# VHH binders against Pleckstrin homology domain-containing family S member 1 (PLEKHS1): the designs that were tried, part 1

Every score and structure here is a prediction.

Target 1, 116 residues: Pleckstrin homology domain-containing family S member 1 (PLEKHS1), of Homo sapiens (Human) (q5sxh7r14to129)
Amino acid sequence: EVCKQDYFIKSPPSQLFSSVTSWKKRFFILSKAGEKSFSLSYYKDHHHRGSIEIDQNSSVEVGISSQEKMQSVQKMFKCHPDEVMSIRTTNREYFLIGHDREKIKDWVSFMSSFRQ
Structure headers, positions and changes below count from the first letter of each chain, unless a header shows other numbers; Kabat numbers aren't used for antibody chains.
F, E and O stand for the ipSAE by ESMFold2-Fast, ESMFold2 and OpenDDE, each averaged over both directions (binder to target, target to binder). V2 = 0.75 x the mean of E and O + 0.25 x the DockQ between their complexes.
[cut] stands for letters that were removed.
Atom coordinates printed by the task and the answers are left out, and those that the model quotes come from them; centres of patches stay.

## First folded at step 1 (VHH)

Design mj01 (framework vhh_7mjh_2)
Fold by ESMFold2-Fast, scan of step 1:
Parts: structure tokens; sequence; C-alpha cells
Structure mj01 (fold): chain B 116 residues (1-116), chain A 121 residues (1-121)
């Protein structure tokens, strides 16, 4: 079941975090993968580039908890913390910039409410 | 809570142009694909096209040269521009909230009431 979809700027792996050109605008599709889980797939020009599996062990929050990383992102993309979503999985942490405070709030609330 | 209200329909002469609007409320409009669908009298539903949250579009190949879909996320409004209208374009036009389930399947969870376009001399 597809739940939500939109463009976000996606963070690179941690070693490339400070490289602006390594952050990529991707189209994201959020699908319900199970009763308590989601799959967040991202695409470039309709080609699947990757997926983020979100389950009970994942966390999704508005902003970035690390003050240093949050300040770095604000400087690179001139965005407010409320315009950023953090997704932490067992494999990696992802940051998505949406440039829309209500959109980020809506996405975070949706994913949080369905995980019980 | 979710509402979609179409407007702009009416009587138009063959060869004319018309722009339809769809006012959306009750959901985060900018986050969803939106589609236009029409139904001619006594006919089935015909999908016209889709606009992605990004603003990119995908059209029914039979209608691609005749229509343009656009959106204004700041106004929560969807548009359908129609040119070179023919009698065969007489139909009720619906906007629909699109919950994309895959490349070959389109799922609509909410529809508008429709607006009627009559093309006649």
Amino acid sequence: as target 1 above (116 residues)
Amino acid sequence: EVQLVESGGGLVQPGGSLRLSCAASGFTFSSYYMSWVRQAPGKGLEWIGRIYSSGSTSYNPSLKSLVTISRDNSKNTLYLQMNSLRAEDTATYYCAKDLYSGEWYTSFDYWGQGTTVTVSS
C-alpha cells in the first residue's frame, strides 16, 4: 500500500556529510510493508536507487538531534530544523530536507502513529 | 475532512479552450499525486493524466497533445487546461487524490463531485 510520496534532498553516507554535492534530490515513495513497518523507496528519473526499511527498531523525528550536524545542514541548505526529517535505522541514519515544515511534520507523525 | 471541488465547466464551442480547477482541502496537497479523470455520457471512466508532487506529469497517450495538467501547491489547487475541444470531449470531469500503488495501477482514495463540460455549437 502506497501511503505518501514526494521529493526530498537525501543525505549521503556519513563520510561525505559535509559535501553539498553528495546530497541528492530524490523522489521518495512510502509504502506499508507490514502491520508495523514501512518501506521508503527513492528514485532518480524513475529508476529505483534504494530503500530505507522502517520498523519498530527505527526512529523518525523532526530535525537532527546532533546540534553540530543540524547547524551544518542549516548552513549548507539554508533551512529551518522543522524542515528536516531524521530516520535512524539499524544500518544507518538518513536526513531528508523537505523545505516545508508542515510536510515534514505530517510525514513524521504518519510514520510514528502506525508503529504503535 | 478531505474535500475536492472542481469548477470551470460549462458550454464551449468546438475548437475552443477551457481551464478547469480543483480546490483541495483536508490533506497535505503538496505531498500527493493528483489525477484528472472524465466520463462521457453513457461511457466508462477515462483517465486523462497525473501530476506528481514534484510537478512532473504523465498523460494518457490518446489525450497528451490536447491537455496540460498543472498545480499550485501554495493555493492547494489543481488545473486542467484543454485546447482544441471537440464534441467527443463532452463529459463530466473529476479530480482525484492519487495514491500511486505501482507503474501499472493507480489507486484513488478520494474523488471530487465533478464539473460538466459540454462541447456544442
Scores: ipSAE 0.000, ipTM 0.100, lowest interface PAE 19.3, mean pLDDT 81

Design mj02 (framework vhh_7mjh_2)
Fold by ESMFold2-Fast, scan of step 1:
Structure mj02 (fold): chain B 116 residues (1-116), chain A 120 residues (1-120)
Amino acid sequence: as target 1 above (116 residues)
Amino acid sequence: EVQLVESGGGLVQPGGSLRLSCAASGFTFSDYYMSWVRQAPGKGLEWIGRIYSSGSTSYNPSLKSLVTISRDNSKNTLYLQMNSLRAEDTATYYCAAEWSYDTYGSFDYWGQGTTVTVSS
C-alpha cells in the first residue's frame, strides 16, 4: 500500500511562512487511498504528526507558482525551484523541500499519474 | 550507543589548510542533517554550516568562502575543509546531528570536539 517514502522539509501555516525554524523536516509516507487518491502522512521519530489528502481536487507541481514565495524559500533554504514541490488542497497549500531535483520530479510525476 | 567523534585538529600555520572528519555511529547517519559548529576560547558557539542528507549545503555567510562541508554516507563520515586559516579560526570544532531543521543549538547529538590552533 505504501507507494513512496522519503524526508522533506515541510512548510508551516502561512502565518509562520517566513519563520525558518517553523519549517520542519519530516518523514513522509505516500499511500494509495483510493483509485485516484493518495494519503501523504508525515512523522517525527515514528510518531504520526499529520496527513495530507490528495485527490482530484488537489494540485501537485514542481516549484512555487508565487514568485515572491519562491524567492523567499530559495533565500531561506538555499534551494532551486526544481527542488521544491507544491501541494494545494481545498484547506491549505503545502510546500515540501527535497534538495534533489530528480526526487521532486519523480514524486510530482507519480502523484499526477492518476489524473487524465 | 550514539557517538560522534571528530578528528584532524592540531596546530596549523596562518594561511594554511586543514580537513576535519567526524565519524558517526549508533544511528542511521544518512537520515540526519549534519552541521559543523565552533567555539573560540572564551566565546560562544558559532554555526559554520549544514549538509543535508542529499549532500546539498548551507553556510554561515561570514564563513562561506573559507569552508566546504561534505559527507560520505557509505562511511558514516562528515568532513570540513578549511582554507586560508587565520588566528581567529582558533577554536574547538564540533560536529552535530539534527533530525529537525534548525540553524544551531537544536541538535540531537553532539561530538566531543577537536581543537584547531592557528599560530606561527
Scores: ipSAE 0.000, ipTM 0.172, lowest interface PAE 11.1, mean pLDDT 84

Design mj03 (framework vhh_7mjh_2)
Fold by ESMFold2-Fast, scan of step 1:
Structure mj03 (fold): chain B 116 residues (1-116), chain A 120 residues (1-120)
Amino acid sequence: as target 1 above (116 residues)
Amino acid sequence: EVQLVESGGGLVQPGGSLRLSCAASGFTFSSYYMSWVRQAPGKGLEWIGRIYTSGSTSYNPSLKSLVTISRDNSKNTLYLQMNSLRAEDTATYYCARSYTEDEWGYFDYWGQGTTVTVSS
């Protein structure tokens, strides 16, 4: 079932972190995958571009824990840390910029409330 | 039917150059990310690089100075230009399609491969 959906600017793979054009505005759909897991799928013009599996081994936080990365993102996108969500999976870390503090807080709270 | 067919492999002398092609069919080529991956005899897969729908590229840092990836959407063709080839570049070269813009390791279709042998 679909739980939430909205637009975010999504981080590229770590090799391209500093490339502004590699960060992409995508439409995200959050769906329950299990009792304590979610699938976060993202789209461009209705075409599926990827999915992030969020489970008990994942962490979801407001802002970016790395001061260096957070400062870099603030310079690139002129955003407040409260407008950014970090999702760490077993394979990779994702950063999503929402430009809306309440939206980010709501999404982080929702995903965190059912895990561990 | 999605098909990816590599060509251009063969025997090349050390220090030489070679251009590989990958002919794509059965899908809207311009809408997908394309990658090159190689496998040396008896070894694992090694990612070479990726080209985005925008034409931007991302390379394995250890190979970046030796290779260039390009695409021609009008011909549904992906290219890999290799220069200054060494014996360790001997491998089967695969082109692969990805529907995800994020992970180099996620491919939904692969070609059959074309073999490059670097030897004197």
Scores: ipSAE 0.013, ipTM 0.188, lowest interface PAE 8.2, mean pLDDT 85

Design mj04 (framework vhh_7mjh_2)
Fold by ESMFold2-Fast, scan of step 1:
Structure mj04 (fold): chain B 116 residues (1-116), chain A 125 residues (1-125)
Amino acid sequence: as target 1 above (116 residues)
Amino acid sequence: EVQLVESGGGLVQPGGSLRLSCAASGFTFSDYAMSWVRQAPGKGLEWIGRIYSGGSTSYNPSLKSLVTISRDNSKNTLYLQMNSLRAEDTATYYCAATPSYTIYEDDSYSEYDYWGQGTTVTVSS
């Protein structure tokens, strides 16, 4: 069951965080993965590039809680904190830049409500 | 029927200010990005700026200091505030709608879904 889909710029692993070219524009599809979870899959030109599993142990927030990371992202992409969402899983943090604060709020609200 | 109705045009003196409105009906306004476009007598279309459903804006760099675009999704209304008007701002002003997910160049007018009939602004003494 597909719930939402849109383009975002996706963060790299933490070692490459400050490399602008390592952040990639990808097409994201949010779908139900199970009774209490869903997957956020991302694609380039219709080729699957990865998935983020979101469950009750994940957190989804508007902006980036680390002030240092938020400032770095704003400098690199000229974006407002409200135009970024943070997804923290057991394995890794992901940051997605949408350049539309209402879109980011909508996605964060939906994902937070689903796992509550 | 889909309708975009511009209002607020008229005669203004150089240096004056004016606010234009665009009332939308017949479609889900919040699903659309809205633009203002103008056409001076005998000239081509000139893109002024665009506002997405969430309020994010982009402007023609030549006009950015003179205009502000805003919208009220609860009223299905788009606004254009213009300040420090000059004679060269005399034009017919149009509002236009494109789906919010559409990525087009500023001058891709042929891809705009809906257009208003226009409202005329004359700047003269």
Scores: ipSAE 0.000, ipTM 0.062, lowest interface PAE 19.9, mean pLDDT 82

Design mj05 (framework vhh_7mjh_2)
Fold by ESMFold2-Fast, scan of step 1:
Structure mj05 (fold): chain B 116 residues (1-116), chain A 122 residues (1-122)
Amino acid sequence: as target 1 above (116 residues)
Amino acid sequence: EVQLVESGGGLVQPGGSLRLSCAASGFTFSSYYMSWVRQAPGKGLEWIGRIYSSGSTSYNPSLKSLVTISRDNSKNTLYLQMNSLRAEDTATYYCARDLSEYFWGSDSFDYWGQGTTVTVSS
């Protein structure tokens, strides 16, 4: 079941965090994977590039908890913290820039409400 | 055949407002990012801003609050609203289909319109 879809700018692996060109605009599709889990798949030109598995061990929140990382992202992308969501999984932390605070709030609320 | 056709340019007095349109055809308009870019006489290209397929926008920081980009997917039309126009806004304005992988810059456009000229003078 597809729940939501939209474009976001996706963070690179941590070693490339400060490289603006390593942050990539991707089309994201959020699908229900289980009763309390989601699969967030991202695409470039209709080609699947990866998926983020979001389950009870993941955290999804507005903004970036690390002050250092949040400040860096604001300087690189000239965005407000409310325009960013953080997804922390067992393997990696992802940051998605949405350029719309209501969109970010909606996505975070949706994923959080289904897990709670 | 992908086509982008700008309209709405003309002579405007300083302090005035103007709305430009870009009519798109030959592709699924609602699925693409779209950008506005301008070029003043004798100068380089300057990216104005983009609108995402979601309707969200990103602007050149030097132009933010002076312009608004919007789209009407039912009419396959992109808009640029400009307010408080100054002589330095005199330029040819282009719409472009935007494939950029990050949210500013003008390096990833695959189709451009022919342009519409805006002249700001008294």
Scores: ipSAE 0.000, ipTM 0.147, lowest interface PAE 14.7, mean pLDDT 83

Design mj06 (framework vhh_7mjh_2)
Fold by ESMFold2-Fast, scan of step 1:
Structure mj06 (fold): chain B 116 residues (1-116), chain A 120 residues (1-120)
Amino acid sequence: as target 1 above (116 residues)
Amino acid sequence: EVQLVESGGGLVQPGGSLRLSCAASGFTISDYYMSWVRQAPGKGLEWIGRIYYSGSTSYNPSLKSLVTISRDNSKNTLYLQMNSLRAEDTATYYCATDSFYELWSGYDYWGQGTTVTVSS
C-alpha cells in the first residue's frame, strides 16, 4: 500500500557528497512494509533505482545534524534547512531535498509516527 | 531522440542585453539539472550557471550580477538573460543537461551553441 509519493533530490554516497551532479531528482514512493516499518522506493522515468528500508532502528529528521554538511547543501541547492530531511539507516545516511518545508515536516512526522 | 537547440545569439552593442533560449525535445527539461556554459574564441569552456529541478539557480560568482537563468516548463525551454554586455562576453553559448541513468556521467546532452558577438 502506497502511503505517500513525491519528488525529491536524493544525496549520493558520502564519497560524492560535494558533487552537485551526483545528487539526483527521483520520484519517491513510501509504502507500508510492516506494522512499524516502511519501504521508500525511488524511480527515474518509471524505472526502479533503489529502496530505503525504514524501521524502528532508523532515524528521520528535518535538516542535517552536521552543520558543515547542512551549510554545504544550502550552498549547492539554495535551500532552507527546513526543506531537507535526513534518513539514517543501519547501512548509510540519506538526505532528501524538497521544494516545500511543510511537505518535509509532513513526511518526517509520518515516518516517525511509529517511534515509541 | 534527445535534442537541445540554442537560439537568440547575434551581434550586440556594448552595454546591451540579450536573451538566449534553449529548446529541448525528446525529454523533459524539469527532470534534469541544466547549465549554461560558454566558450570564447580560442579559450576553454566557462561555466555560467545552473538551474536545479526545483527551479532554484546557482551562478559563477564572476557573472552573478550580469545573468539570470530561468525556464518555462510548459514550453520545455531554458533561458539565459544577459545584461550590460561587454566585448569579453563574446563567445559561443551552450546549454547542457545531465543524463544520469545508473552512474554519474556529467553533461550527457549538449546543444550546437549560439554565437554572441559584442562589438561596436
Scores: ipSAE 0.000, ipTM 0.118, lowest interface PAE 16.6, mean pLDDT 80

Design mj07 (framework vhh_7mjh_2)
Fold by ESMFold2-Fast, scan of step 1:
Structure mj07 (fold): chain B 116 residues (1-116), chain A 121 residues (1-121)
Amino acid sequence: as target 1 above (116 residues)
Amino acid sequence: EVQLVESGGGLVQPGGSLRLSCAASGFTFSSYAMSWVRQAPGKGLEWIGRIYSSGSTSYNPSLKSLVTISRDNSKNTLYLQMNSLRAEDTATYYCAAEVTYESGTYTYDYWGQGTTVTVSS
């Protein structure tokens, strides 16, 4: 069941965080994986590049809780914190830049509605 | 194939109104931000405004009171409503699909071939 889909700029692994060119525009598809879980898959030119598993152990929030990281992203992409969402899983933290406050708010609220 | 086709241009009297359409095909229209851009004879390109997939809009401050941008994702169509048209609004109007790249720069991925609006009495 596909719930949402849109383009976002996805953060690289933490060691490449400050490299602007390492952040990649990807097409994201959000699908319901279970009653309280989602699979967020991302693509380039119709080729699957990866998936982020979002469950009750994950955190989905507007903006970036680390002030240092948020300031860095704002400088690199000239975006407002409300145009960014953070997804923290057990293995990694992802940041997605949407450049649309209402889009980010909608996506975060949707995913959060099933995670208490 | 990717295609953007503008329509609705023509001759309009000063003070009149006009609605332009842009029909999109060959890409996931609903996922793209869309812009309207115009070029008056002998002038450079002037950005009019942008509408995001959510329906949120952003306008050129110089044109904000004169134009409204809307979209219908079910029809893959973008619209530009223009009111109180003046001779200075005579231009070729283009729709463009925008992407935000790694640097945070909005770049026009796809362009239409334009529709001409002439404001004259």
Scores: ipSAE 0.000, ipTM 0.115, lowest interface PAE 15.5, mean pLDDT 81

Design mj08 (framework vhh_7mjh_2)
Fold by ESMFold2-Fast, scan of step 1:
Structure mj08 (fold): chain B 116 residues (1-116), chain A 124 residues (1-124)
Amino acid sequence: as target 1 above (116 residues)
Amino acid sequence: EVQLVESGGGLVQPGGSLRLSCAASGFTFSDYYMSWVRQAPGKGLEWIGRIYSSGSTSYNPSLKSLVTISRDNSKNTLYLQMNSLRAEDTATYYCAKSEVYIEYSGDYTSFDYWGQGTTVTVSS
């Protein structure tokens, strides 16, 4: 079941964090995976590129808690903290830039309402 | 074929308002930054602003208080709202497609396609 879908600019692996060209615009589809879990899958030209599993141990927040990383993202993409969401999983941290404050708040609230 | 068609220009009195539109076709509109650029008679091109697919904007500081750029990705349309118009705002207004995908940042003023323009005349 698809819950939400939209475009975001997705962060690369940590080693490539400062490489602006390594951040990629992808189409994201949020689907319910279990009673309290989601699968956030991302695509390029209808080809599946990856998935982020969001469960009880994940956190989803507006902005980036690390001031250093937030400042870097603001410099690279000319965005405000409210236009970014952070998804922390057991494996890694993802940053998604939406360039839309209300869209980011909507997505964070939706995912958080099912996780507490 | 990429096409950009501006509309909405005309005669307006000083202090008035106007909204310009740009209809885009032939490319994935949501994948690119879109810009508004103007040229007053006998003068050079002046960049007005840029807009991301989500609606986030970046403006020329000298024009920021007078203009608002927006877009409707479902209609492939770009808009420029202008308020408090002055005689100095008399110009041909162009919409332009950036050659850079929306995932890139930086001050890229390189455009690969331009519209034909729409003329705004501010006069009593």
Scores: ipSAE 0.000, ipTM 0.093, lowest interface PAE 12.9, mean pLDDT 83

Design mj09 (framework vhh_7mjh_2)
Fold by ESMFold2-Fast, scan of step 1:
Structure mj09 (fold): chain B 116 residues (1-116), chain A 122 residues (1-122)
Amino acid sequence: as target 1 above (116 residues)
Amino acid sequence: EVQLVESGGGLVQPGGSLRLSCAASGFTFSSYWMSWVRQAPGKGLEWIGRIYSSGSTSYNPSLKSLVTISRDNSKNTLYLQMNSLRAEDTATYYCAKGVTYSEDDYSTFDYWGQGTTVTVSS
């Protein structure tokens, strides 16, 4: 089941964090993967490019907890912390820029509703 | 913890050949695409090529005739075979782990090795 869908600018892995061109605008689809898990898949021109698995052990929050990283992102994309969400998995941390604080708040609240 | 350790670098004469190895640990090696990247002294990073989980490869067109990338999933090891080496191939060579095989940003890496140095001189 598709729960939400929208465009975000997706962060690269940490080694490429400061490379603006390595951040990619993708179409994201959030789907229920299990009773307490989601799959967040991203697409370019209708072709699947990757997925982020979100479960009870993932953390999802508004903004970036590292003040240094948050300031860097603000300079690169001219955004406010309220317009960014952080998704931490066991292998990687993702940052998604929405340029819409109500959209980010809505997505974070939705993904947080099923877990502790 | 993910670790990538390159080896096999050293001094080689122009026209010579070298094989570099990258020993991987801390993740399911067979599930991820892998790349080789180099950096010549005072220059930026130059992507050499990648190898997918399936063993299929993609190379920098400027280097395609000079290099071969292979992997041994049973040994968690990535290889770079280089032939007809020139002075301009002097660089530190890094292996890098791709994020997923489905990721479209093929320059996207989440872990890098420490590098191994290759010097081509007479």
Scores: ipSAE 0.005, ipTM 0.114, lowest interface PAE 10.8, mean pLDDT 83

Design mj10 (framework vhh_7mjh_2)
Fold by ESMFold2-Fast, scan of step 1:
Structure mj10 (fold): chain B 116 residues (1-116), chain A 123 residues (1-123)
Amino acid sequence: as target 1 above (116 residues)
Amino acid sequence: EVQLVESGGGLVQPGGSLRLSCAASGFTFSDYAMSWVRQAPGKGLEWIGRIYSEGSTSYNPSLKSLVTISRDNSKNTLYLQMNSLRAEDTATYYCARESYYGDSTWYEPFDYWGQGTTVTVSS
């Protein structure tokens, strides 16, 4: 089941974090993968580029907890912290820029809740 | 179906320059970011840099601005220009296609690799 979909600017691997051109605008589709898990797939046009698995060991937050990284992102993309979400998985951390604080709050709230 | 073929390797003297090429076939080359990766004898893989589909580049900060990556989407070809070569640059050089699949480390995001071309820097 598709739960949400929208465009975000996605962070590159950590070694390219400071390279503005390495951050890419992608179309994201959030789907329920299990009772307490989601799959967040991203696309360029209609071509699948990758997926982020979000489970009970993942964290999803508004903004970036590292002050240094948050300030860097604000300078690169001229965005407010409320317009960014952080997704931390077992393997790495992803940052998504939404340019809309209500959109970011909506997505974070949705992923932070599990079935009732 | 996907094929990457490197060329241009060989013996070069310290201080010399060398250009490597990678011919791509079996996929829409212009849709993918491409990387260069090297492996010195008996050592691990070292990522050199990448070039995105539109031509923007990013390099390993451990390198001292000795390399330039470029591409020609009309010829399905990726290039690595190396200048001021040192003995420490002796390695097998690979071109690799970036998949963006999953949550991979710097060399693991590659879904296809070339056979490699050997560069030996020696006098």
Scores: ipSAE 0.000, ipTM 0.124, lowest interface PAE 14.3, mean pLDDT 82

Design oc01 (framework vhh_7ocj_1)
Fold by ESMFold2-Fast, scan of step 1:
Parts: C-alpha cells; structure tokens; sequence
Structure oc01 (fold): chain B 116 residues (1-116), chain A 122 residues (1-122)
C-alpha cells in the first residue's frame, strides 16, 4: 500500500543536470514493494511518468554529498541542503527538492527505518 | 482533442524498406515521448522503438540495427524507418505518446493511434 505522497522537484539525467527546465515538479507516491523495499512512483496530472525502486542496496540521504552538485542545486533552486534528498540506486542518483526540511527528514527517516 | 494518425504501412517484399509516419495533434508535441509498438495476431503488443522529448532512443531487441526512430518537432511527427524487413516483422504498428521527463521509455503512454498494417511477403 501507499505509505507517503507529496510533491518534489526531480533531477534529470546527469547530462542535463545544469538545465533548470529539465528538473520537473512531480507528484510522488511511496509504496511498500517488499518487506525491505519501496517503489517511489511519480506522476504528472495523474499520469504515471516513472518509478524509482528502493531496496537494501539503495542509499537515501538528506542533502547531496557532492559539494559541487549541492552548490549548483542551491544556485538553481534557491534551496537549503536540508530541503533536498538524494536517492542512489544501482543505475542512477536522483535528487528531490522538497522546500521543507522536516518533510525531507521525515521521508529519509521512513525509507531508512527498515535497514536497522 | 488529441489525435495520433499513423501512415506509411502496406505490403513489402522481404529485404525491403518502409517508412512509417505518425502525425500528432492536440498537445504540445515537443513535451512528449513518442513510441512505436507492434502487435502480430495472437501476440501481445511489444515495443519496437521509443524516442524521448530530448531525442534519446530505445529499441526492441529484434529490431536493433534495422529500424531507426526519429522525430520532427516542427511537423509534430514521429517516424520509423524500417530496413531489412522480414516476414516476422508482419504486424499492426501503433504510435503512442506519453508525457516524458527524460526518464521513461516504457510505461503508461497517454495516447495511442489506431494502428497501421505492415505485411512482409517472401
């Protein structure tokens, strides 16, 4: 079932990282996919646009560990590092901007809770 | 009112070539990923080729190296160039459009055309 849902601005593929218009505001739905995994699906006007599979091999963190990328995102979106979460999967990193530090902290904590 | 209209299908000899076109209207074409799918009698629809709004492409395993997808945003049209056709390529070919954020090649396409028949004879 659905665990959490909210809007975030989602990063593009790395080749388009510096293109502000390539970052898209999407509605995200977090669902439990297995006992230790989640599916994070994103939508535009109720149409499914993609999904991020989060399992024990993924990492979910507040902010962006690369200082260069974090500074770039802060310049593009006028946000604080605490308002951003990073999701690293086997194939790719995703950055989601939430403009709310408590919301980001809550989502990161929730997705990390099964790892203990 | 969204429309996708396929054209260019028909009968062709094995080893020949064919170009399919899909004319789109009723939406901002440049914001959409476009795809070609096919369905042979008694089989499920399968991906032939897809192209994102940014121009990145993806192909089904059985058509790589033979087919090329391209788009003309000025004409709101997506194309499928089909070379080295075999009788196994015989199917109804469908055009599909879905809003894309550069990530999704598969998934929920919002709109589908009515299809165009491609028949390859030996």
Amino acid sequence: as target 1 above (116 residues)
Amino acid sequence: QVQLVESGGGLVQAGGSLRLSCAASGFTFSDYAMGWYRQAPGKQRELVAAITSGGSTRYGDFVKGRFTISRGNAKNTVYLQMNSLSVEDTAVYYCAAGYSDFETYWGSYDYWGQGTQVTVSS
Scores: ipSAE 0.015, ipTM 0.169, lowest interface PAE 8.3, mean pLDDT 84

Design oc02 (framework vhh_7ocj_1)
Fold by ESMFold2-Fast, scan of step 1:
Structure oc02 (fold): chain B 116 residues (1-116), chain A 119 residues (1-119)
Amino acid sequence: as target 1 above (116 residues)
Amino acid sequence: QVQLVESGGGLVQAGGSLRLSCAASGFTFSSYDMGWYRQAPGKQRELVAAISSGGSTRYGDFVKGRFTISRGNAKNTVYLQMNSLSVEDTAVYYCAADYEYSLGWYDYWGQGTQVTVSS
């Protein structure tokens, strides 16, 4: 069951955070993986590039809680905090830039609903 | 774990040739786009050449006709053949994996190999 799909610019691993060219525009598909979990898979030209496992231990928020990181992202991509979402999993933290505040609000609300 | 290890850099005279190699490990090499970038002191990192998983190539305007990118999937290696080198080609050359053609972006890169072209 596909729940949502759209394009976002995805953050690299934390050590490459300030490298603009390490951030990648990918097509994301959110699907239900279990009763309390989702799989957020991302693609380039229909080729699977990776997946983010989201479960009840994950957190999804609008913006970036670190003020320093948020300011860096705003400079690199000329975006507002409302146009970014943060996904924290047991393995790593991801930042997705949508450049559309209503889209980000919609995705954050949807993914957070099974946690609360 | 993903690793990219460049080799083949060095000192060469203007008009000479050099071949760079990038050995890749930790992913299914044949399904990934690969690229070569370079960075001279005080300058921004720029794309030199890219090759898709399907074999399509793209080059920076300053190297067209002189450089050739190729890949050996059996050896998990991408190559950059550099001919007719000029002093302006002096830079650290970086290998990149999961290169994104349309945006000139990449996910992984190596530590770089120095190329110095003397007059």
Scores: ipSAE 0.013, ipTM 0.144, lowest interface PAE 8.3, mean pLDDT 83

Design oc03 (framework vhh_7ocj_1)
Fold by ESMFold2-Fast, scan of step 1:
Parts: structure tokens; sequence; C-alpha cells
Structure oc03 (fold): chain B 116 residues (1-116), chain A 121 residues (1-121)
């Protein structure tokens, strides 16, 4: 079932982190995958581009814990740390820019609600 | 890290059929869109067909109704079934990870080596 959906600018793989054009605006759909897990799928023009599995081993936070990365993102996108969320999975870290402090807070709170 | 290996090309008579395969590795295949492109001598590379993770497909206008793209996620493979071939379909066919955020890799990283398709009159 769909829980939330909205647009965010998604980070590229770490090798392309400093390439502004490699960050892509995508439509995100958050769906319940299990009792304590979500699937966060992203789309371009109604075509599925990828998914992020969010479970008890994932970390979802406001801002970017790496000060170097946070400063880089602020320079590239003219955003405040409160307008960014970090999703750490077992394999990769994602950064999503929402340009809306309340939206980011809402999404982080929702995805964290079933975790300790 | 991304590797794409095409196979199935060859020489065929006009009106014939060929099936191309592309074996992919180095990424979570089922999560990404895959495409087939072709390039004839002296021409730019053009999109033949694309298949998205959810199964939706797109085709170039010159192949619609004749070609079918499909994928086998269990085998990390994308296929192109080519029917009613004409001499104008003669080209090197390339597999690509299409319309994904990591396509900023070098050409040889996300494009296969290509497989030659030659259609005789």
Amino acid sequence: as target 1 above (116 residues)
Amino acid sequence: QVQLVESGGGLVQAGGSLRLSCAASGFTFSDYAMGWYRQAPGKQRELVAAIYSGGSTRYGDFVKGRFTISRGNAKNTVYLQMNSLSVEDTAVYYCAVEYTDWEDLSGYDYWGQGTQVTVSS
C-alpha cells in the first residue's frame, strides 16, 4: 500500500557526488513492504528507476552527518541541512533534497516510527 | 563495474528473424531500465527499444510491431526479438542501462561491445 509520495532530488552514486547534473529530480513513492519495512521507489515520467529498501537495519535522518558532504550539498543546491534527508542502507547511502523543512521532518519521522 | 555482453547477431535474409540477448552484471538488474540501441555506418546511435523495471516498453517508430523487447530478471538478461527484418535494420546493436541515474559511467562501462546484425536482400 502507498503511504507517502512526493518529489525529491536524489543523490547519485558516491563516485558522482560532486557532479550537480548527476543529482536527479525523481518522484518517490513510499509503500509498506512488511510490518517493519518500507520500499521507497522512484520514478521518472511514470517509469520505475529504482527502489530503496528501508528496514530495521536502515538509518533515516535529517541532514547529512558528514560535514564535508553536507557543505558540498549546500553549495550545489542552496539548501539548508533541515531540507535534506539521509537514508543509509546496508549497501549504500542516499541523500534526498526536499527544499521543504516540514516535508523532510514529516518523511523522516514517518519512516523512523517503527524503529528503535 | 557495469558489464553488458550482447550475443545473437548474425546474417539473415530479409523477412527473417533474430533474437538478441544481453547478459548484465555489476548492478541490481531488476531495479533498472534496459534498452537496445543500434548504429548503422555513418549514422548516429538510435533507440530501438526500452523496457522498464515494471515491464513497460517503448519502441522506435521504425521497429514498432516487428520487434519485441523482454527481460529475464532471474538471469540478469534483456532480449530483443526481431521479426520481419529488412535491409534497413542492418546495424551494430548495443545493449545499455537506459535512463538510470548511474549512466554517467563511461561509454564502455554501461554499453556492451555490440553485436552485428546484417540483413541481406
Scores: ipSAE 0.013, ipTM 0.125, lowest interface PAE 8.8, mean pLDDT 81

Design oc04 (framework vhh_7ocj_1)
Fold by ESMFold2-Fast, scan of step 1:
Formats: structure tokens, C-alpha cells, sequence
Structure oc04 (fold): chain B 116 residues (1-116), chain A 123 residues (1-123)
């Protein structure tokens, strides 16, 4: 079941964090994978580019907890902290820029309501 | 926690067959392409077979017509049926899970790897 879908700008791997062109605008589809887990898949031009597995060991938050990284992202993308979500999985951390505070709040609340 | 666990390897005589299995957990199996790779001593790791999330298959030139890759999404498992085995097929066989993200998040071309299972073919 598809729960939510929208465009976000997705962070690159940590080594490329400061490279603006390495951040990619992708179409994201959030699907329920289990009772308290989600699959967040992203696409370019209808072609599947990857998936983020979100389970009870993941964390989803508004903003970026590292103040240094948050300031860097604000400077690069002209965004407010409330317009960014952080998804931390076992493997890595993802940052998604939505440029819409209510959208980010809605997505974070939705994913958190079933995991907590 | 992401895991790929291979099984079904072992010792077999030339002309025999083996079926390898790779049980996947910790990710949405049905959205990933799955592959089998092998590495013999002193050689580079090479593609044996791959299957997309949609079921399309690709094979390495040395195994076409002898090996068959398949997947069972209900069991989160990918399989490699190996027929007409030869001594040249002796290698460690690795299961790999690959999102369609290619070069975008390029720590590795493959998102996840198993630990490998040894296949030894005797003459």
C-alpha cells in the first residue's frame, strides 16, 4: 500500500555532502512494508533508483541534529531547518529537502506515529 | 539489519549440479535486483547471473545455457540452479542485492553482499 508520495532533494553519500550537484531531486513513494515498517522508494523519470528501508531501528526527525551540517544545507539550498527531514538507518543517514515545512512535518509525524 | 545468507554450496563432481539459495532480510526484497557473482583464486570477481525486480535475467557468457537464476519474492530468496558443472566453475559464489541506483550513491555498485559460499567441482 502506497501511503505518501512527493518530490524531495536527496543527500549524497557523506564524502560528497558539500557537492551541491551530488544532491538529486527524486520522486519518493512511501509504502507500508509491515505493521511498523516502511519502504521509501525513489525514482527518476519513472525508473526506480533506490529504496530506504525504515523500521523500528531507524529514526526519522525534522531538521538535521548536527548544527554544522544543518548550516551547510541551509546555505546550499536556501531552506529552513523545518523544511528538511533526517532518516537514519543501520547503514547510513539520508537528508531530504522538501522546501515545505508542513509537508516535512506531515511525513515525519506519519512515519513516527507507527514506529514509537 | 540487512542480511544476505547463501547456502547450497559444496563439493560436486564434474557434470553434476548444485542449487544455491540466498535468503535476504532487512530490506524490501521485491524492489531490488539480485545477482550472483563468483571469484576464483587469482581472478577478479565476475558476474554469473542477475535478475531484475521485474524478473528479467542476464547471464555471464561462460554460464549461459547451464545456469538459471530465479527469485521467490514471497520467501525473499534468490536461487541459482547450476547444471553441467565443470572444474572451471570452482569459486566462491556471492549473492548481491542491487537497487537501481547506479553511480548515484556510489560507495559500491552493489548495495549489499553476502559472505559467499564455496563451490568446488572435482574432475
Amino acid sequence: as target 1 above (116 residues)
Amino acid sequence: QVQLVESGGGLVQAGGSLRLSCAASGFTFSSYAMGWYRQAPGKQRELVAAITSGGSTRYGDFVKGRFTISRGNAKNTVYLQMNSLSVEDTAVYYCAAESTVYWEDSYTPYDYWGQGTQVTVSS
Scores: ipSAE 0.006, ipTM 0.129, lowest interface PAE 10.3, mean pLDDT 82

